# Ledger of designs, part 23: VHH binders against FAS1 domain-containing protein YDR262W

Target 1, 246 residues: FAS1 domain-containing protein YDR262W, of Saccharomyces cerevisiae (q12331)
Amino acid sequence: KNVVNLITFKDSNGKLHKRLAPEEIPPRLHNSQVNSYPLGYKGMRDFSRPAVNLDDILGTQQRKQQEFLAELSPLSLESKLSLVNEVQIFASYVRNDVETYNKVSDPNEDLIIIAPTNRAVSQLTLKPWQFPNNIDKLESDGATEKELDTAIQENISKFVRSHIVVYNDDKNSYKKVSPGCTLLQSIDFTESKKSDSETGGDILLKKEGEVYYVASSRDEKFHAVESIENGSNGVILMVDFTLVGP
Short names: E, the ipSAE of ESMFold2; O, the ipSAE of OpenDDE; V2, 0.75 times the mean of E and O plus 0.25 times the DockQ between their complexes.

## First folded at step 17 (VHH; framework vhh_8k46_1)

Design o4 (from n4 with K65E; at its last look DockQ between E and O 0.39; V2 from the best seeds 0.00; counts 0 for: pae O 2.2 > 2)
Fold by OpenDDE, look of step 17:
Structure o4 (fold): chain B 246 residues (1-246), chain A 121 residues (1-121)
Amino acid sequence: as target 1 above (246 residues)
Amino acid sequence: AVQLQASGGGFVQPGGSLRLSCAASGRIFSRYAMGWFRQAPGKEREFVSAISRSGGETYYADSVEGRFTISRDNSKNTVYLQMNSLRAEDTATYYCAKDTYASDSYYFDYWGQGTQVTVSS
């Protein structure tokens, strides 16, 4: 096997470490610090905040007062991502985008993470760090190391942020397109807006029956959500495609 | 695409030492985690060691822990594997690998030909 899946965790001092993903046979870390895998809790979620509910977002739940005690998973999305083996490439990129990683780790955020599978990412003609900035061209053109690093980081950030939605009920930033279909804004979309008044979105979320579907607003090709993971600060929708590509 | 050139293999007696080197092409060497794998005849390729982009973190298979040391010099675009206290079971073709995705999950690919290490009395 030519894959060693490592995940990053933060210790009590805020130092980042790597550990082998659960599916891997553990190599030993030369660094003696390997023995303490503290779950980096940035704090406790405000329990007055409702958990992200996809049906609420879609308007498909008749509020039957059933106190869906959404068993608030005590784990943040950051922790949940580390447990989903099928999306570890994406998860690793999330960790490489510090700002996004901090959001994903914040128990008081509300996020929808559209997590592409390893397969989906591997099927891309270019790796997420190689587009949209053409790294090969930059290198051939004599870009400095700093410029290359910057471009790579921008690519990674754009890829990650295109797959994550900050859900905020107060911002009315989402548009219901039809019953059971909602247009959402990725972080990347939100950051690229020319004005706060710009309406729209780049991610479509739909529910048909009991199945959720996700599409890019660019092509509106819906893909079924393969699995859903609930965290304390949002939800992970695992999909077998990428919302952006080279 | 980054290419890798491995060298340093050879014949050694049990208890001997070898140092493997792998030189990488390209200008973004520091973005990749690097690793070493080996394959013995009739066996599957196995992980030997890996090193993070910065060199701050190293990983070893249990079978080589304490005997092998991975290091890198980003200024030279080179990763090294110091192999001490070599054993007959270390006999294999050794391959240098880089992380394909430049991320914290290491998905290695191999470049070029392996270097043969033979430990025999």
Scores: ipSAE 0.322, ipTM 0.698, lowest interface PAE 2.2, mean pLDDT 83
Fold by ESMFold2, look of step 17:
Structure o4 (fold): chain B 246 residues (1-246), chain A 121 residues (1-121)
Amino acid sequence: as target 1 above (246 residues)
Amino acid sequence: AVQLQASGGGFVQPGGSLRLSCAASGRIFSRYAMGWFRQAPGKEREFVSAISRSGGETYYADSVEGRFTISRDNSKNTVYLQMNSLRAEDTATYYCAKDTYASDSYYFDYWGQGTQVTVSS
């Protein structure tokens, strides 16, 4: 067991520190925890722009719970990601991709972030920086440091952008498949498509009862959302799986 | 593959100083946050210090803050731990580690063996 991680904690004076993560698996987050913010609502959000509403995306009628939580959540998604230790690997990758970082920091964006837990990322047989570009092969083939760095950045960016949806409330942002089930396009999907006529998506979002589920459109294997964190510019859906892998 | 070689340990009296070095083989060293850990016989592994990829952010365990300084030189593929005001409780094998996710995620792996630091009168 040679893999260890450091988690971030805030002391009584508000200073951030790092320590070894405890060996025990943390308890699952509860949705009620997302309404406990240290600063309350003191931010500068453009109130004329409506909050991201998962029920609108899914085509359901019940919307009050998300709208209420967004009204109580002044922190940006960037701030939220930096404070949730359960997704610290993914959060580090978001900060590694300047275009994505700018979006999650922008109060005028609306994002859906499907954030894989550290456990989900650590279960991958290759780390996100190692695929789809084969970094070991590039190194053995004599790639320069710049070529390796570019290939690694492409791998990280593809991984991050496969987990983030820029929500625009128009026809090319999502496609309702059935009541309570919607097909979404990640940033990576939209950047990879060949033309505007390319329809579809790579992420399925489903609600059954009061529980939300996410799947890759490729395998359609749904996983329950473990927790929902609302921010001023969108929502984070924490999941115990990754949407792409080696 | 990246290989890490920690060195610079030795015997020192209380109040003394040592400088540990960790040389990394391979390329892309600048993509990794780095850390130092230690383990004494009969004790659990302990976090000592960590440094971001650029060197712009540093972190220390409470037990060493103010006494130890972590630094890095990306041109030499090396991370350092300057250890001042050493105490008997600093006696341990010291290990360096790199970030396993090629980022500032602060998830660490180990390569090679550690270097022994013994603080005794």
Scores: ipSAE 0.641, ipTM 0.824, lowest interface PAE 0.9, mean pLDDT 81
ESMFold2 (binder alone), look of step 17: mean pLDDT 80; pTM 0.794

Design o5 (from n4 with D62K; at its last look DockQ between E and O 0.43; V2 from the best seeds 0.00; counts 0 for: total charge +5 (limit +4), pae E 2.1 > 2)
Fold by OpenDDE, look of step 17:
Structure o5 (fold): chain B 246 residues (1-246), chain A 121 residues (1-121)
Amino acid sequence: as target 1 above (246 residues)
Amino acid sequence: AVQLQASGGGFVQPGGSLRLSCAASGRIFSRYAMGWFRQAPGKEREFVSAISRSGGETYYAKSVKGRFTISRDNSKNTVYLQMNSLRAEDTATYYCAKDTYASDSYYFDYWGQGTQVTVSS
């Protein structure tokens, strides 16, 4: 087997470590105490902040006062991502984008992470680090190692940030396009805006019945969310496609 | 495409030592985690060891922990596997691989030619 699924954890000093997922070949890591390390989180969430609720975003919940005691998972999205084996390629890229990683680790952020499965990523003709900056061309053109590294990092960042939404009720940056369907802005979209007045979005979130669907606004091809993971600072929607491609 | 050239295999007696080397072609070697795998006759290819891009993290199969040491020199585009206290069950063809995704994903690819390690009295 040429695939090794690893999870990330923090030690008591906040240092990041990795270990193979339990279902993988039993390894011994460089630190024999790796199994004893708890998953770390950065601080505590402000309890006055409501948890991200997809139905609220979609306007599908009649506020029945059902105290959805959203069992606030005490774990941040960073921790949750490390536990979902099916999205570890994406998770690894998130870790490689420091700014995004910090957001995902911040218990006081509110994020919607659309996490593509390993399968979805592997089916791409190019790897996420290879586009949109054409790395092969840069190499052929004689780019320096630093230039290549920068280009790779930009590609990774763009890929990651295209799959993550910072949810903020106050920004009115999201648009309900129909009942049960909302247009959202990825971090990448927000960063790419030419002006603050630019409206729109790049991600469609829809609910039909009990199933959530996600699509790129480019093609509006909806894919069913395979699973949902709740974190203290948002939600992970696992999908078997990528929102961006080469 | 990145090419991997493994070397250092051979015949050793039980308790002996070997050092495998894998030289990678191409650029941005430091972006990839590297790994060693092995395959014995009639068996599936199995994970032996992996090392992170920076070399700060290393991983080992249970069967080799304490005996094998993985290291890398990014300036030489080379990953090493020091194998000590070799056993008959370590007999296999050893393969070098790199992470496909230039991240900490540890999805290994770019399998080159293997180097044979035979441990026998």
Scores: ipSAE 0.615, ipTM 0.839, lowest interface PAE 0.8, mean pLDDT 85
Fold by ESMFold2, look of step 17:
Structure o5 (fold): chain B 246 residues (1-246), chain A 121 residues (1-121)
Amino acid sequence: as target 1 above (246 residues)
Amino acid sequence: AVQLQASGGGFVQPGGSLRLSCAASGRIFSRYAMGWFRQAPGKEREFVSAISRSGGETYYAKSVKGRFTISRDNSKNTVYLQMNSLRAEDTATYYCAKDTYASDSYYFDYWGQGTQVTVSS
């Protein structure tokens, strides 16, 4: 059934946008992603691996309700992203980056996804596909279709990978800077390192009271996490800003 | 910059058929989901149909489902709307639009000049 409606919204620049209503976009299931092994077991998570726990990463006291809800979430982060109405632009970009899509679909990954809302993405003065590679300039300079496609893909990949953290048990992906404040490395940060000896991070995660906050380490402008979605292979933190921009 | 040109409109009797085309300029057409919208005189612009970048997924407004078919040919930078069993209520200017985010986000905020479809006895 392909009957759909559109919703109109206005970005912070006053520009009107139209999109398909969230309930009109069917959840996507990619059979090749759920059965990617000859034996068919890649779609199963090791029972003994616990869900990502933000309070462990921060070194703070866990909320009892949050612990309970984490135990009730059998869906992967890919499934969760497909269903969260407020982040569908970001979700579309995740699907556009095959390597990232495979990670968010993989039950054996442990991820923190800092998902910007549709409102946050619409507020950008350039769309994520337009930076840091200047697509308009490349076009005017006579870039081929293949060169443009590659540049756009690099832009989208950098945008999505700047918002996703891979957690590992050896704690190489984060550094606690104080009680309740942790420096994280996005996938993009990790892939851009010149050597493994380079330390630091590009994302700050902070808890004050019962509220979580996220900032870029570059500007340290904290924004409250608007909601948290727990999945089988990690957690989604919904935020009303983007960690990278023009 | 992308330019969109819709064509193929005209006058047709109720129950008739028309095929609309939307030609896009530029070298990155295959990066955009595409859509069709329409606007009748004195009314708000409304969604008609949408198609994914690959053409693998299609969407239709309730009022046109089963009568209209959207398709695309990325080698020709063109999106089509086949309109069958046309009714008087289908009378409108039809606009094609492209996805703003160069993905299947289905946020449409670019469209060119429309093509007029008039269904009258």
Scores: ipSAE 0.470, ipTM 0.764, lowest interface PAE 2.1, mean pLDDT 79
ESMFold2 (binder alone), look of step 17: mean pLDDT 80; pTM 0.803

Design o6 (from n4 with G26R S30D; at its last look DockQ between E and O 0.02; V2 from the best seeds 0.00; counts 0 for: pae O 3.4 > 2, placed apart)
Fold by ESMFold2, look of step 17:
Structure o6 (fold): chain B 246 residues (1-246), chain A 121 residues (1-121)
Amino acid sequence: as target 1 above (246 residues)
Amino acid sequence: AVQLQASGGGFVQPGGSLRLSCAASRRIFDRYAMGWFRQAPGKEREFVSAISRSGGETYYADSVKGRFTISRDNSKNTVYLQMNSLRAEDTATYYCAKDTYASDSYYFDYWGQGTQVTVSS
């Protein structure tokens, strides 16, 4: 296979670099902690933390207390997306959609990001920039560079905005279906409404026990959330499927 | 499908220089991050260098840092690799590649058979 990827890493000087990804799959992280702690954190099981170091143990619990306090101040969703290599493709598309990236970077927004894994995106028969507008056909039909750029940007924006929910205390943007199950409206759904009387949503969020599940409202096929990343302005739910496809 | 053509390889003595070029066939070339990879016979593929869509970010493998420079000219749909201070261990087939996702995701497709670089006396 002639497809290879680069992953982001920090060197010993703290600079971000790219390297050829190993073919090994990183261990899956399931965040099963309910936010019932008095401190309100979900990130004690963040697998991005360094392994236990003998010098840290000898350096006393005071150093570990300081590192623990740093974990209690969650990074923004923008920062979290930049660091979660498992959603690198989706994160790159978010950065390409300026309006959405501005929301992800805005501390006054509250967002639910349903982030498809690199595996989920890679399994699509068309890449998110290729649908629903058929870019190859537009090019062969003589579309200008501006027309192609617009069509590609529309494809990327629709894909990204289908996976992000604005959760700013707007009761009209969601509806509880049953105890533990809520119908949500993605940004794309909200922007695509055809009439004032059209209500509902395109995303189902369900909790059974300690596990969260997500489905498209079209097929109602629930998938377990693989991990949860908490940020200062919302949450990232990592999933192994895409909410829209070709 | 974007067609890429790498060129500029050849025979060079140690300490010499070569400039590789990779030209694309499609007008949407500036939507792709680009990269260079190499492979010697019987060895694994090796990342050499990558450049963002705009050219504002560049990355290098440690083995080539300071000796190789990646650049691009989007008006010519071309990416370049300037290779200086060449060594015997740089002998390989060099491949250019493009980002699969038309973003700076750095998921690369390899293209064609590449261009041979041979460094020997």
Scores: ipSAE 0.501, ipTM 0.778, lowest interface PAE 1.9, mean pLDDT 76
Fold by OpenDDE, look of step 17:
Structure o6 (fold): chain B 246 residues (1-246), chain A 121 residues (1-121)
Amino acid sequence: as target 1 above (246 residues)
Amino acid sequence: AVQLQASGGGFVQPGGSLRLSCAASRRIFDRYAMGWFRQAPGKEREFVSAISRSGGETYYADSVKGRFTISRDNSKNTVYLQMNSLRAEDTATYYCAKDTYASDSYYFDYWGQGTQVTVSS
């Protein structure tokens, strides 16, 4: 077929994208679901790319070449998230944000997922789908079902995207604020930037001794990372708090 | 976000040639498929061409197949569109776009500033 077909779609932020029709994509890259975001990337990671290393991000240790291969997990972050019982509430929200889920499933992405525990999410006064858009108020004001659904999805997306960092070797995306402490940008932060020149971040990552700590840049209250899971396309940092709240 | 800067547009006579360039910021250019789109006045933006991350796969609209060639130089973070045998109907603003995902998914975004191509006698 000499004609390349494209479809237009809007992401969760209302941004327009153009996509090659599934039939135009080689089978190895294609998911059989024609009208959906590519789910479940079956592609292989480019092994020439180093795995995400927290110590490299922090500048605390020099990457030893021999340790690089040992850190590569054959499982993607998507698979890893499904195996970590302590963060299943958060994982469920990630699955509900299709665009983010696709990123988490992409073997060639590099992500840092700060995953709050079930306990942390449950301790919130409101559920992640209830803020920052006030769903109760919208309902009371006579919002349509469609408007409510949109607001709910936006809340979920914001919550999920506030806990995930796209790691780029580009030093411009990360700022070292002190020895052993780095300022990172969540996906939400990056998407909210008014200009590409805007510098800063919303997540602090620190290492003291052998323990990693995470904080929001808003309050700079550090919480210890309880566990670390390595995937083929990034790392999961399990924490007993949420980076955002109602 | 990767900044995209397109250049190389201009005025040409029918049958002439132009080469468009799109320079991307150094952010992970080699990880993403790239594409070219165009929009004529009063018409919708349409697909022109796409190229995979490695450059191994290329795609073309039927209207430009055999006349246009897409290529990329990852060392320069640049994607090119060689346009030969230009026609009046090729007159449009041309836009460079980047794949949203890192695995040749061909979901294009990042519509930067366009470059005008005018083909007229």
Scores: ipSAE 0.033, ipTM 0.432, lowest interface PAE 3.4, mean pLDDT 82
ESMFold2 (binder alone), look of step 17: mean pLDDT 80; pTM 0.812

## First folded at step 18 (VHH; framework vhh_8k46_1)

Design p1 (from m1 with Y106F; at its last look DockQ between E and O 0.40; V2 from the best seeds 0.57)
Fold by OpenDDE, look of step 18:
Structure p1 (fold): chain B 246 residues (1-246), chain A 121 residues (1-121)
Amino acid sequence: as target 1 above (246 residues)
Amino acid sequence: AVQLQASGGGFVQPGGSLRLSCAASGRIFSRYAMGWFRQAPGKEREFVSAISRSGGETYYADSVKGRFTISRDNSKNTVYLQMNSLRAEDTATYYCAKDDYASDSFYFDYWGQGTQVTVSS
């Protein structure tokens, strides 16, 4: 599969551009040099707002590691996503969902992004744009291009929003399933909730030792978080699976 | 299945020009980024150029920058590669490619039949 890796960079005017990644050196976010990319900060974060703290959500008192992780990156999650080569499919989808894009770009938001790797997305039997609305069926049924486009967009939006949690600093807002395991609600879940039932979630977050794990509440298959990236307005948890599938 | 039909290849002298075309079947052509790749004998397939869904963004391999221009006509479901100042090293089979993620991504999973470009004196 010929994947063209694009690198996002900021020009001297602060405008974001994409360029072809040099074939030889995939830019890894873990390189201290990546943090030096002047990505345009849209606005200033209110520093009185607490940073996303996963340990607080989990009730795990290991404050020290989170303090280290909570080093306030001046870059928004949007900017960070653009720099992580391993999640560029997901990042592209985020950019295609205007509402989500605005959220992840807002320095005053607090988000947990569970970002699936390119590999994870590519391994799906159907691509994220192909479900849950059955695009082939719609086409066979004589749907217009506009209808198809709308359906595709809905699929993409649903996929993206299923992988993003709005962080709440109130610990009581999260349901604890077990010690060190918390049930979270994705944006998609919250939007789908017709009923006032305050109880439920679609994402499980767990910590064992120093490793965070994420699972869908549907199958409760936990996957280790491979990498954590901090942004000015939240955290990215990179995982080698998708929370939703066809 | 989306079909990609490339055309416009041929023989040309160094310094000459060719224009490749690729017609894509299917609906919602404007939803997908398009690209061109090439493969020379004994070499791996390499990226040549890509264009975003809207056509607003274009990308080029360093080897073809300033010489090749990618464009698209969404009304015709067609992507083009204008190749100027052709060199012997441009000799390859050129392949049209389509992004498979219907986003501003450039992950090409669909490939058309190749068209041969031969640059020789």
Scores: ipSAE 0.673, ipTM 0.861, lowest interface PAE 0.8, mean pLDDT 86
Fold by ESMFold2, look of step 18:
Structure p1 (fold): chain B 246 residues (1-246), chain A 121 residues (1-121)
Amino acid sequence: as target 1 above (246 residues)
Amino acid sequence: AVQLQASGGGFVQPGGSLRLSCAASGRIFSRYAMGWFRQAPGKEREFVSAISRSGGETYYADSVKGRFTISRDNSKNTVYLQMNSLRAEDTATYYCAKDDYASDSFYFDYWGQGTQVTVSS
């Protein structure tokens, strides 16, 4: 469940950093053996609801060869996040935000997860647990351990919820800007807006040719999606940048 | 910033035991997963063991499983590595590391000073 791979990488200063690798942990301590019997998701998906389709969200025409279409993915986004080693840090944050973890595990949710790579997160000048609450200042001011834990959790929750979109047919969670470009609302954006008349968004999703791009609506600087993982309750778009930063 | 100090290394005979300690400074130690790594001369640093924030999940390299035990005491801001049945191939500088993301990501960004373990007849 909360176990991730350990591999070696070197930062720009030449320091070695290691992540746990599957070959270097006992198989019985990895929840992969438990998942062999159950797949680790909560309940069964309602197949009367269509799966998330990025081209429908973008308003583009993409007709797949349905005679050769693979069966819908049986794995939840929770299971997929646990297996994508390139987003190990982000996945750990999802697991530590109970509300978000419940959504990621729920077969009746449909999510778009814009998952930053470990490289993207590690290159931030402040780590996601350090902003927007200033943890160093709170510690210097003599905050209790509980106050520090709360502030850190708020920072992590805001970071993770800024990267996840709840997309359901029953919820108007997106606005098409033009063919191939759609404005989305993250969970954090939705929880932060002061009125339901506010119709903006914080995330832009664009398709040009066969490539998907993501940007913050604040700077409109598009980054290519590195890979797409389909799950039973949504999709994961892996990106080499973060939508929010210090 | 959290600072890590590893200690408890020394010279032992094959089959002997040592206990390494890693003390951390700062008030948020309980939000860090911790790990032990080692580096022998002329070789790359390698994983030895890791422990979750609560201590409920532990991980070991195959080469040390059954001989080494990782533990932590969050009230003392300390992680331990009990090393039993030591072998010559366990000779290395041992480093402790923290998961610098305040979670059980097991993505270890910060390394303490090492302590030397030498196993020879």
Scores: ipSAE 0.571, ipTM 0.779, lowest interface PAE 1.2, mean pLDDT 77
ESMFold2 (binder alone), look of step 18: mean pLDDT 79; pTM 0.793

Design p2 (from m1 with K65E; at its last look DockQ between E and O 0.41; V2 from the best seeds 0.61)
Fold by OpenDDE, look of step 18:
Structure p2 (fold): chain B 246 residues (1-246), chain A 121 residues (1-121)
Amino acid sequence: as target 1 above (246 residues)
Amino acid sequence: AVQLQASGGGFVQPGGSLRLSCAASGRIFSRYAMGWFRQAPGKEREFVSAISRSGGETYYADSVEGRFTISRDNSKNTVYLQMNSLRAEDTATYYCAKDDYASDSYYFDYWGQGTQVTVSS
């Protein structure tokens, strides 16, 4: 296998490190294992702030379970991402986008992270660093190393920010497309909005039964959320697709 | 396509040392984590070591920890593997690998040509 399995751990100082996972044990982060890591808080969350509640966004009354789960996980989304082996490519990109990294590390933020699996990212015809800025073309056109680096960074940032939503506890701030389906705005979408059209979004979230589904508003192809990880400052929805592609 | 050229392999006695080098083509070498893998006859390719883009983080297989040292010189587009206290079980073809995601993901999809390391008395 061409993939190095790394696990994230916290040292005695609360600093996160990666180490090679033993070959014999695929690091499956079970919720039970998350509690075994030393809790290093980069700050305390204001507990007066409501936790991210997807059901509130969707208008579905099942409020109680998500709040409870959020209370049980004192780890930030940054920490949680580092622990979820299935999304380490995405997690690595988050770390490479300073602004995003700071957000997902901020205990007083509220975020919905739609984290694509390693598989989903690896199946792309181009890697996230290769689009939308065409790196090959830039290189062929004689771009400097600095220009290439900048373009790559922009690509990575765009990719990451396209998969993260800033949560608003005001349910009226979200556009409902249909019963149980809400249109969300990624950070990338909000940053790109040159136009006065306040009513758009790029991510669809719906719930059918107990399963959450996510789609790009471009194709409206819904994919089931495979797992949900709760952090102190939001939720991670793990999905086996990417919201953006080349 | 990025080309990786490994060198430095050879024949050495147990307890001996070798230094492998891998030169990478391309202009953005510092964007990629680098790694070393090895494959012995009849065995699967296994991870040996990896180094982050900046060189600040290094990782080793348990079997080589304390004996091998990975390093890189971004100005030379080169990654190195210093192998000390070599053992017979270190005998393998060693491959240099490049991270394909330019984000210290350590997903290696690019491989160079192998260099043979033989440890024998």
Scores: ipSAE 0.754, ipTM 0.899, lowest interface PAE 0.6, mean pLDDT 86
Fold by ESMFold2, look of step 18:
Structure p2 (fold): chain B 246 residues (1-246), chain A 121 residues (1-121)
Amino acid sequence: as target 1 above (246 residues)
Amino acid sequence: AVQLQASGGGFVQPGGSLRLSCAASGRIFSRYAMGWFRQAPGKEREFVSAISRSGGETYYADSVEGRFTISRDNSKNTVYLQMNSLRAEDTATYYCAKDDYASDSYYFDYWGQGTQVTVSS
């Protein structure tokens, strides 16, 4: 007896799409309010680790009040992703990749998730499960069901891992390029590098005024962050583009 | 390319039962969440039910909860909708749909051909 509430929206071609509406969650605090539960939420977090702060990563002046509020968030990034309707395709892929899901759920990881909107993903000429492995060609070449499933999973995992950064407080996970502009390493970039001493990255983050911008390091075309969701183990930066594509 | 064919519709008296089937052509059916939608004449298409890739999670519109049951058989590339305790307001063309992202995103871009269900005395 699973009763659900799916919401309907139309894309630019007039096609109808459905997804699960957010589950009801416990009441959450407004800004400027604090409400703590004596027993913690799921998992144990090492509170000696500082919360992710974008101004630290960018080398701009840190504001203690903003950092304090981020440290008090009661919801993990796993919970936040499951509730943000605008990124439900990406969120489904995170859940589909066990290793990534484990990191997003781990209170002792700290992540920057650059989450593409459903609009950004749906505008790709190939869906994330179709590249970089060419699924149509594998099918036409007579690949087995298992071979197709493995190739699809690899495509999905690479897409997801190209959009997630593991923050490391020893600062090996990023390199400041200039004041207010920092080069980040996605999980996919980190898994592909050949040496622990390698520098560089695949994601640029910058702040101009009060607005954050993200670009692929390959094209350096900056896009504004649409919204920021703070969680207990990191932040979600919602963007209307994808960092990788066909 | 996956093609969807819904079948099993027909005429039934109120209180009766029908079982709809949706056969999928193509490969890797077990990778797709599946859904059922319906459209009555003069009304918008509406959600009826959905099922995860594995079949472990199922979802229903409030109007059909407790009366309809969705299931799947991945060995036959088929999803089913068992409709019990049918009412006049269940009269519609029923459509099946597949998840467009080879995942449990429940983002249904492709809609198969419909099958007519008519509940009348």
Scores: ipSAE 0.589, ipTM 0.814, lowest interface PAE 1.3, mean pLDDT 79
ESMFold2 (binder alone), look of step 18: mean pLDDT 79; pTM 0.793

